# Designs tried in a protein design chat: VH-VL binders against b7kms5. Part 38

Target 1, 80 residues: b7kms5
Amino acid sequence: DTFETVRNTIRIESEVDESLRQLCHEERITKETWLEAAYLYLCEKPEELAQVIQLAQERLSQRKAIADYKRAKTMQERFL

## First folded at step 19 (VH-VL)

Design w_6
Fold by ESMFold2, fold request of step 20:
Structure w_6 (fold): chain C 80 residues (1-80), chain A 125 residues (1-125), chain B 107 residues (1-107)
Amino acid sequence: as target 1 above (80 residues)
Amino acid sequence: QVQLQESGPGLVKPSETLSLTCTVSGDSVSSYYWTWIRQPPGKGLEWIGEIYYSGSSYYNPSLKSRATISVDTSKNQFSLKLSSVTAADTAVYYCARDYTLDEPYEDFTIYFDYWGQGTLVTVSS
Amino acid sequence: AIQMTQSPSSLSASVGDRVTITCRASQGIRNDLGWYQQKPGKAPKLLIYAASDLQSGVPSRFAGRGSGTDFTLTISSLQPEDFATYYCQQFFNYPFTFGQGTKVEIK
């Protein structure tokens, strides 16, 4: 019996988070149970999981580019 | 499975140039900031400097005139040169991936998530 | 440069103890602070970023708190594998600086 939970923070784009919160409210579930269910469901669907991973990699790349831009701008301002 | 590995001479004579290379595997050097950090024996950590893969760099003022970091994209490596070394430059040298995490608004956070194992460089005649 | 001062410099504790390490910045750094664990002969390992966020794979017994100039790392129940030196590091402005370290010894 292993329903032990851990607590961590995640960062979700504001528009996506709002949509997910609305869905979870309507379905009477939580974000964490939705994430668990989505992952467990996809684990048995290799092609669909691969598509989700590809989308996640694209979003990660975009977020990193934005973060690097913010860093370069801010550190130039502080350094100057 | 990102891995970083430092390489270079373990012994350098005073007044010469210390030269180290960090080989990156499992990811591209063309995607991140990269940093060098050192630790004198029995002492704390000192940030040496960083480079963005496109060539922008920043250095610790205590080492600015002596330290140079560079990137070689064809070998997937970045390197440190520290000129005019003395015994005070004896340390374990680490390379690290310097990650910028996106935060809400105009914010970001920085952390060093992957480190090389470190290489001891001794400066001695 | 922004000076980071850790306290205590060293401590000894027993398995199961609650341990708190403090880090003070010489000026405000918002929450731009990380905590690193270093075991003897090894590279530092990231524990906490943005003052309070646990890195993936780090046990939940580690907790970071603070903002501005005063920060803490707490280990709520010390384990044998937590024998290490702990460093705080600011990334608010260049040069990025580390605290001098806190050595935690397990009895």
Scores: ipSAE 0.543, ipTM 0.850, lowest interface PAE 1.2, mean pLDDT 91
Fold by OpenDDE, look of step 19:
Structure w_6 (fold): chain C 80 residues (1-80), chain A 125 residues (1-125), chain B 107 residues (1-107)
Amino acid sequence: as target 1 above (80 residues)
Amino acid sequence: QVQLQESGPGLVKPSETLSLTCTVSGDSVSSYYWTWIRQPPGKGLEWIGEIYYSGSSYYNPSLKSRATISVDTSKNQFSLKLSSVTAADTAVYYCARDYTLDEPYEDFTIYFDYWGQGTLVTVSS
Amino acid sequence: AIQMTQSPSSLSASVGDRVTITCRASQGIRNDLGWYQQKPGKAPKLLIYAASDLQSGVPSRFAGRGSGTDFTLTISSLQPEDFATYYCQQFFNYPFTFGQGTKVEIK
């Protein structure tokens, strides 16, 4: 059996990333295989998937607000 | 699926005001920057300006005195007005979604991920 | 304004060739650089953002590299659908500016 992988650049909140890395270390797995397994598990759990999607949407909204604030402040400083 | 579409007159007389509207579907104009870009026939691309959904805007200094961008959240649209046009303003005009991506170390990056198909505006008497 | 200079302005290549396009900024722009592909009569299509991140749906034969002032777009094996004009764009400061474009033509 063979499989192909795709290279991705992911940006994870630092505290979440640290916690996840610690978990992966303790369980002798990788962050990549954790994400694959988590997604495949959720694909078979529609209610749980919906909850994760909602949480992800909330986190995205927060990231967006912060990013836009950083942009506004930094670009104003660069432009002036 | 996010879609943008430009609309407005394809012909404008010199000294008049060019007016275009970009209609956004598949996503809300809220929480994004929106930009206008133009391309004269056979030439490169020129950034015109951008607007945040809240109303804050920046313009290319080359066009600042003549360009006005506005947003209408109720219609999920944003618009461009360019006054006192000349033949030099003949171009394909594009609208695009301007996305701000959070980056590590308290930084950010920007890119235009969705574009309209473009609309040709010809300035001629 | 920050000036973006692409090289070459045009090139001829064959299917299967490795193609490299360069973009130089007149000042440091960190990784705030995007690459677009444009075909005749069509809008530009985003290929690369943040200098090296591949936009979703873009084939892996496209790769962006660089930081600061010097950037490259590489097509590892040119395909028939890759003949087009490519543009770099900086997002570091207003006004946002584009390179003059690189036309990739069939040899």
Scores: ipSAE 0.633, ipTM 0.890, lowest interface PAE 0.7, mean pLDDT 94
Fold by ESMFold2, fold request of step 20:
Structure w_6 (fold): chain C 80 residues (1-80), chain A 125 residues (1-125), chain B 107 residues (1-107)
Amino acid sequence: as target 1 above (80 residues)
Amino acid sequence: QVQLQESGPGLVKPSETLSLTCTVSGDSVSSYYWTWIRQPPGKGLEWIGEIYYSGSSYYNPSLKSRATISVDTSKNQFSLKLSSVTAADTAVYYCARDYTLDEPYEDFTIYFDYWGQGTLVTVSS
Amino acid sequence: AIQMTQSPSSLSASVGDRVTITCRASQGIRNDLGWYQQKPGKAPKLLIYAASDLQSGVPSRFAGRGSGTDFTLTISSLQPEDFATYYCQQFFNYPFTFGQGTKVEIK
């Protein structure tokens, strides 16, 4: 009850995932608990949270552009 | 929050052009693919077509080239025109955000995550 | 065009039941499939993308499975708010096509 979980999937850039996995292994925690802790910590720090959000927005924009490029290329090949 | 809202006439005469506008709020039309989908009364969903905000578009061939989708970045809108309509074009019309999710390697995923509430267009004399 | 066939076209079930809806593509579509829920008078709502990935805010009782041509949506314990029509949709190739829908009704 107090720690009921929801199963979700996420996609993380391979270099970031590798670094995060290594950190979690060394500290003997899981990615899930790291993510929960990071979010809970930042909730009390509005200036730091805003910086993280800005970086996330920049990364999201870049990943979206990459995804759109892949889509255009693939659909051009399939639709012919 | 991202919201989409369809607008346009609810009644169109046969042989005329159906024209709908989707107004996007809470996000920019200049960042995504955008799609139109319709649903005849009591029937299923039919994809009409899509446009990338910079101009590339694809349409359902079942519409026999009658559909045209366009983007107006200055008004943060995209639109559908469907020419030469008949009673078969009577449907609820939905606009939707057409999201491309990045996947590993050369892969990607597509989904329609935000939808307008829909607008009924009746084709009748 | 790639035809998407859902079965059953409708079903009746009780709260708490496990419900399974199937979707078959006329050609291989890999995992390029989504599931949408639509309640009367409302727009469709995305539930599952990439055949098996749960959209944010969708309850974990919804699960998607499958690849290639055969896909399923399972609701492990039906709730009152789950009575709706469900559509699968492929995004493998244009035109993007939907299944005919499966209406889930109260028994």
Scores: ipSAE 0.558, ipTM 0.849, lowest interface PAE 1.2, mean pLDDT 91
Fold by OpenDDE, fold request of step 20:
Structure w_6 (fold): chain C 80 residues (1-80), chain A 125 residues (1-125), chain B 107 residues (1-107)
Amino acid sequence: as target 1 above (80 residues)
Amino acid sequence: QVQLQESGPGLVKPSETLSLTCTVSGDSVSSYYWTWIRQPPGKGLEWIGEIYYSGSSYYNPSLKSRATISVDTSKNQFSLKLSSVTAADTAVYYCARDYTLDEPYEDFTIYFDYWGQGTLVTVSS
Amino acid sequence: AIQMTQSPSSLSASVGDRVTITCRASQGIRNDLGWYQQKPGKAPKLLIYAASDLQSGVPSRFAGRGSGTDFTLTISSLQPEDFATYYCQQFFNYPFTFGQGTKVEIK
């Protein structure tokens, strides 16, 4: 059987991205198939999934703080 | 599961102050920007202004002298006041979550991802 | 203020058609552009953010392209539920401004 793909832009923290790219290179896979496989694996592991979600929420909070700082500074400059 | 709901009088007399409140559920008003947008019947969309949960706000210059946005973190709400209204202020008023997405380097992007259903405010004698 | 100009203002199409809407900014806005869908009596629904990123829950038939001043929204195969008015919005500078909208009607 076949499947249809969707193109997405993924923004990843630089150190994590570098490490992930290295892993994918070594294992002869892509970041895309890694993400798909990891998600499907976790879908069958509810406890592990919950742990990953919690970590993701923490990381999101950090990203949001950084983004809002950038916004506050940059938009003030642009508006002046 | 974030939800926004506008509330307030649907009828306001000319020269009076329009007052609306947006109640947020499913997420905290903290850590986000919040915005008001309006749409006159049969017309396009106009951005009114935004506020950060800490109190910093920006307004459309077209409405700056009359618009005031505030946040009440204890009630998980934010509000809009528009003074000295005229018939031109008749519109559906929307509140929305104003999200900042981190981009590489010093960049970022903005979008409004969650909207209230909107509330019609008619200015009439 | 940055002016956003959409084209066309309206178009007629049939189910299955490929539809393209254009949005032009009066100055460079990088990728700070969003697309919304609005149906009568409903609030705008975010479709695309950052010019080309698909919002969660939005069908893959919607696609955003462009950067700088010229942007496009494409519906690869129009579905019955896609007949609506579409708006672009810039987030580069205050005040945030919208295009005047494009109404997609049934042919």
Scores: ipSAE 0.739, ipTM 0.922, lowest interface PAE 0.6, mean pLDDT 95
Fold by OpenDDE, fold request of step 20:
Structure w_6 (fold): chain C 80 residues (1-80), chain A 125 residues (1-125), chain B 107 residues (1-107)
Amino acid sequence: as target 1 above (80 residues)
Amino acid sequence: QVQLQESGPGLVKPSETLSLTCTVSGDSVSSYYWTWIRQPPGKGLEWIGEIYYSGSSYYNPSLKSRATISVDTSKNQFSLKLSSVTAADTAVYYCARDYTLDEPYEDFTIYFDYWGQGTLVTVSS
Amino acid sequence: AIQMTQSPSSLSASVGDRVTITCRASQGIRNDLGWYQQKPGKAPKLLIYAASDLQSGVPSRFAGRGSGTDFTLTISSLQPEDFATYYCQQFFNYPFTFGQGTKVEIK
C-alpha cells in the first residue's frame, strides 16, 4: 500500500514533548507514527477514545487560555 | 460542525446605520475571538474588526469611528453596527471565527478558519 | 498599516502546471500569514495558516512557505477546481491586512 502524507506543524507542550521523544527514541519510532498508531488504535476503542477526547478537551481549554492571554498582551504592545 | 450565518437588511440608506448579526452554531461564542470582514463588489478584502467573547475589541482605523462589534453569549451571536454609511460601504459582509493557536515561547498565531457565506449590503437612496 | 503585496495580480495557467504566488509584507510578520482561496460568489476558504501549515481538508498540492517578509503559495499541479482568486493575509498587527489578490485563470 502507498499513501500520501500531509505536513502540519505539531505544537506540543514541552514536558509532554520531552517524554514522548524519549519514548519514541527508546521504541525506535517517530512522534508522527506514534500519533497515527495511537489514533488508529483508539478508533477501535470507543470508550478509550472518549476518555482521550475528554482529556484533549481539557488540555485545549488550558492552552487556549494561555494563547489568548499571549495574544491580548502582545497585540496591545504591538498596537501601541 | 461549526457554522456561521450573517443576517440583516440587504439595503441601507445613506447616513443610516448598517446592522448585521452573525449566528454561530456548532460551537460556543465563548472563549473565541470573532471578526467581521467585508468585500466591495469586484474588489479585495478589508478587515473591519474583532471582538473577544469577554468584550475586548479592536477595529480597523479606517472604520473605528463608525464600527461597533458586540457579542451576545446568551444568543450565541455577535453583531456589527456601522454608522453613517455611504455608497463606499456597499459590500459583501462576512463574519468569521478568529482562532488563536498557541506557539512556542511567548508566540501565537491567528487565522480565520470558519466563515459565513456572506451577505450583500447595498447602500443606496 | 502593514502592506501586503501579491505577485502577480493575475496569471494564466493550464491544468497540471506548477503555480507559484508570492506575497511580500512591508515589514517582518514572522510566520503570521494565511492564504485563502475564493471563488466567485463564495466566501474565502482558508488554505494555509501560520505561513506553512495546511488547513484540514485542503489538498496536499497546496503548500505555503516563507517567514519574515517573503511568502509563497505553491500549487504543485493545478487542477480544474483551483482556478480562483487567492489572497494572503497578515495577522502580525492591527489592522489585519490582505494582499490585493491573485487571479488564477485558465490558459
Scores: ipSAE 0.747, ipTM 0.925, lowest interface PAE 0.6, mean pLDDT 95
Fold by ESMFold2, fold request of step 20:
Structure w_6 (fold): chain C 80 residues (1-80), chain A 125 residues (1-125), chain B 107 residues (1-107)
Amino acid sequence: as target 1 above (80 residues)
Amino acid sequence: QVQLQESGPGLVKPSETLSLTCTVSGDSVSSYYWTWIRQPPGKGLEWIGEIYYSGSSYYNPSLKSRATISVDTSKNQFSLKLSSVTAADTAVYYCARDYTLDEPYEDFTIYFDYWGQGTLVTVSS
Amino acid sequence: AIQMTQSPSSLSASVGDRVTITCRASQGIRNDLGWYQQKPGKAPKLLIYAASDLQSGVPSRFAGRGSGTDFTLTISSLQPEDFATYYCQQFFNYPFTFGQGTKVEIK
């Protein structure tokens, strides 16, 4: 049916996740219904979608830099 | 769309140096790790080594003394040199983008998300 | 080096079958394991990273499980495009190593 769900994992910065969980609790919704609603809303608004994509690309770049730092540190510490 | 393409001689004489170049299009070599992987005909995959675009590199111990990977940011390329080759070095050689994904705490994930199509290098007299 | 052992080395199956491939590490690698699909004459394609996370554009019929030393890749309903060779790879420590491969063939 059209309302079947798929189980996925996502990675969210702890501050953002805590804020999102608090919002969902206050609004009496779930994180997954919030994510679905946000995407469906943006699909009808090309300019707003483009702005969200731009911000997402900036956050992705920041998280990649952090990940590369962690990798370099950890791999140097591991025994070869 | 990101694309990788290997290039270089398909035939190399024993004891000489195998030299391959990977040309990256649709993205920049800056800000990523880059890796070379090889596959002897009819065999499995072997990781050769990696380089971070700023110069840090790691190699498979079995190839460490013979393999060198380098980056040319001005040409958006990275390269492999493998010295003192023998028939055992005959393989399809792949270049790949080596992505580091952030994880919670002090953790991370590594995966190879873009690959070249591969180039066969034969070592023969 | 960490040895990665896949089983079976090959199998025959029909469209619609459930297929399970196993990968065993010679020491604990936590969840630092990826799965790749390779069709004849083509480069490997990433399917699964971090043992269980599905790469973008990969159908949900693919599922990865496991941690530590024992890992599985399951295809819940085999499709014609799934006949290929599958490789696991660890990225816990250098050198990064692949399993020997599992060939999935048409019965």
Scores: ipSAE 0.559, ipTM 0.848, lowest interface PAE 1.1, mean pLDDT 90

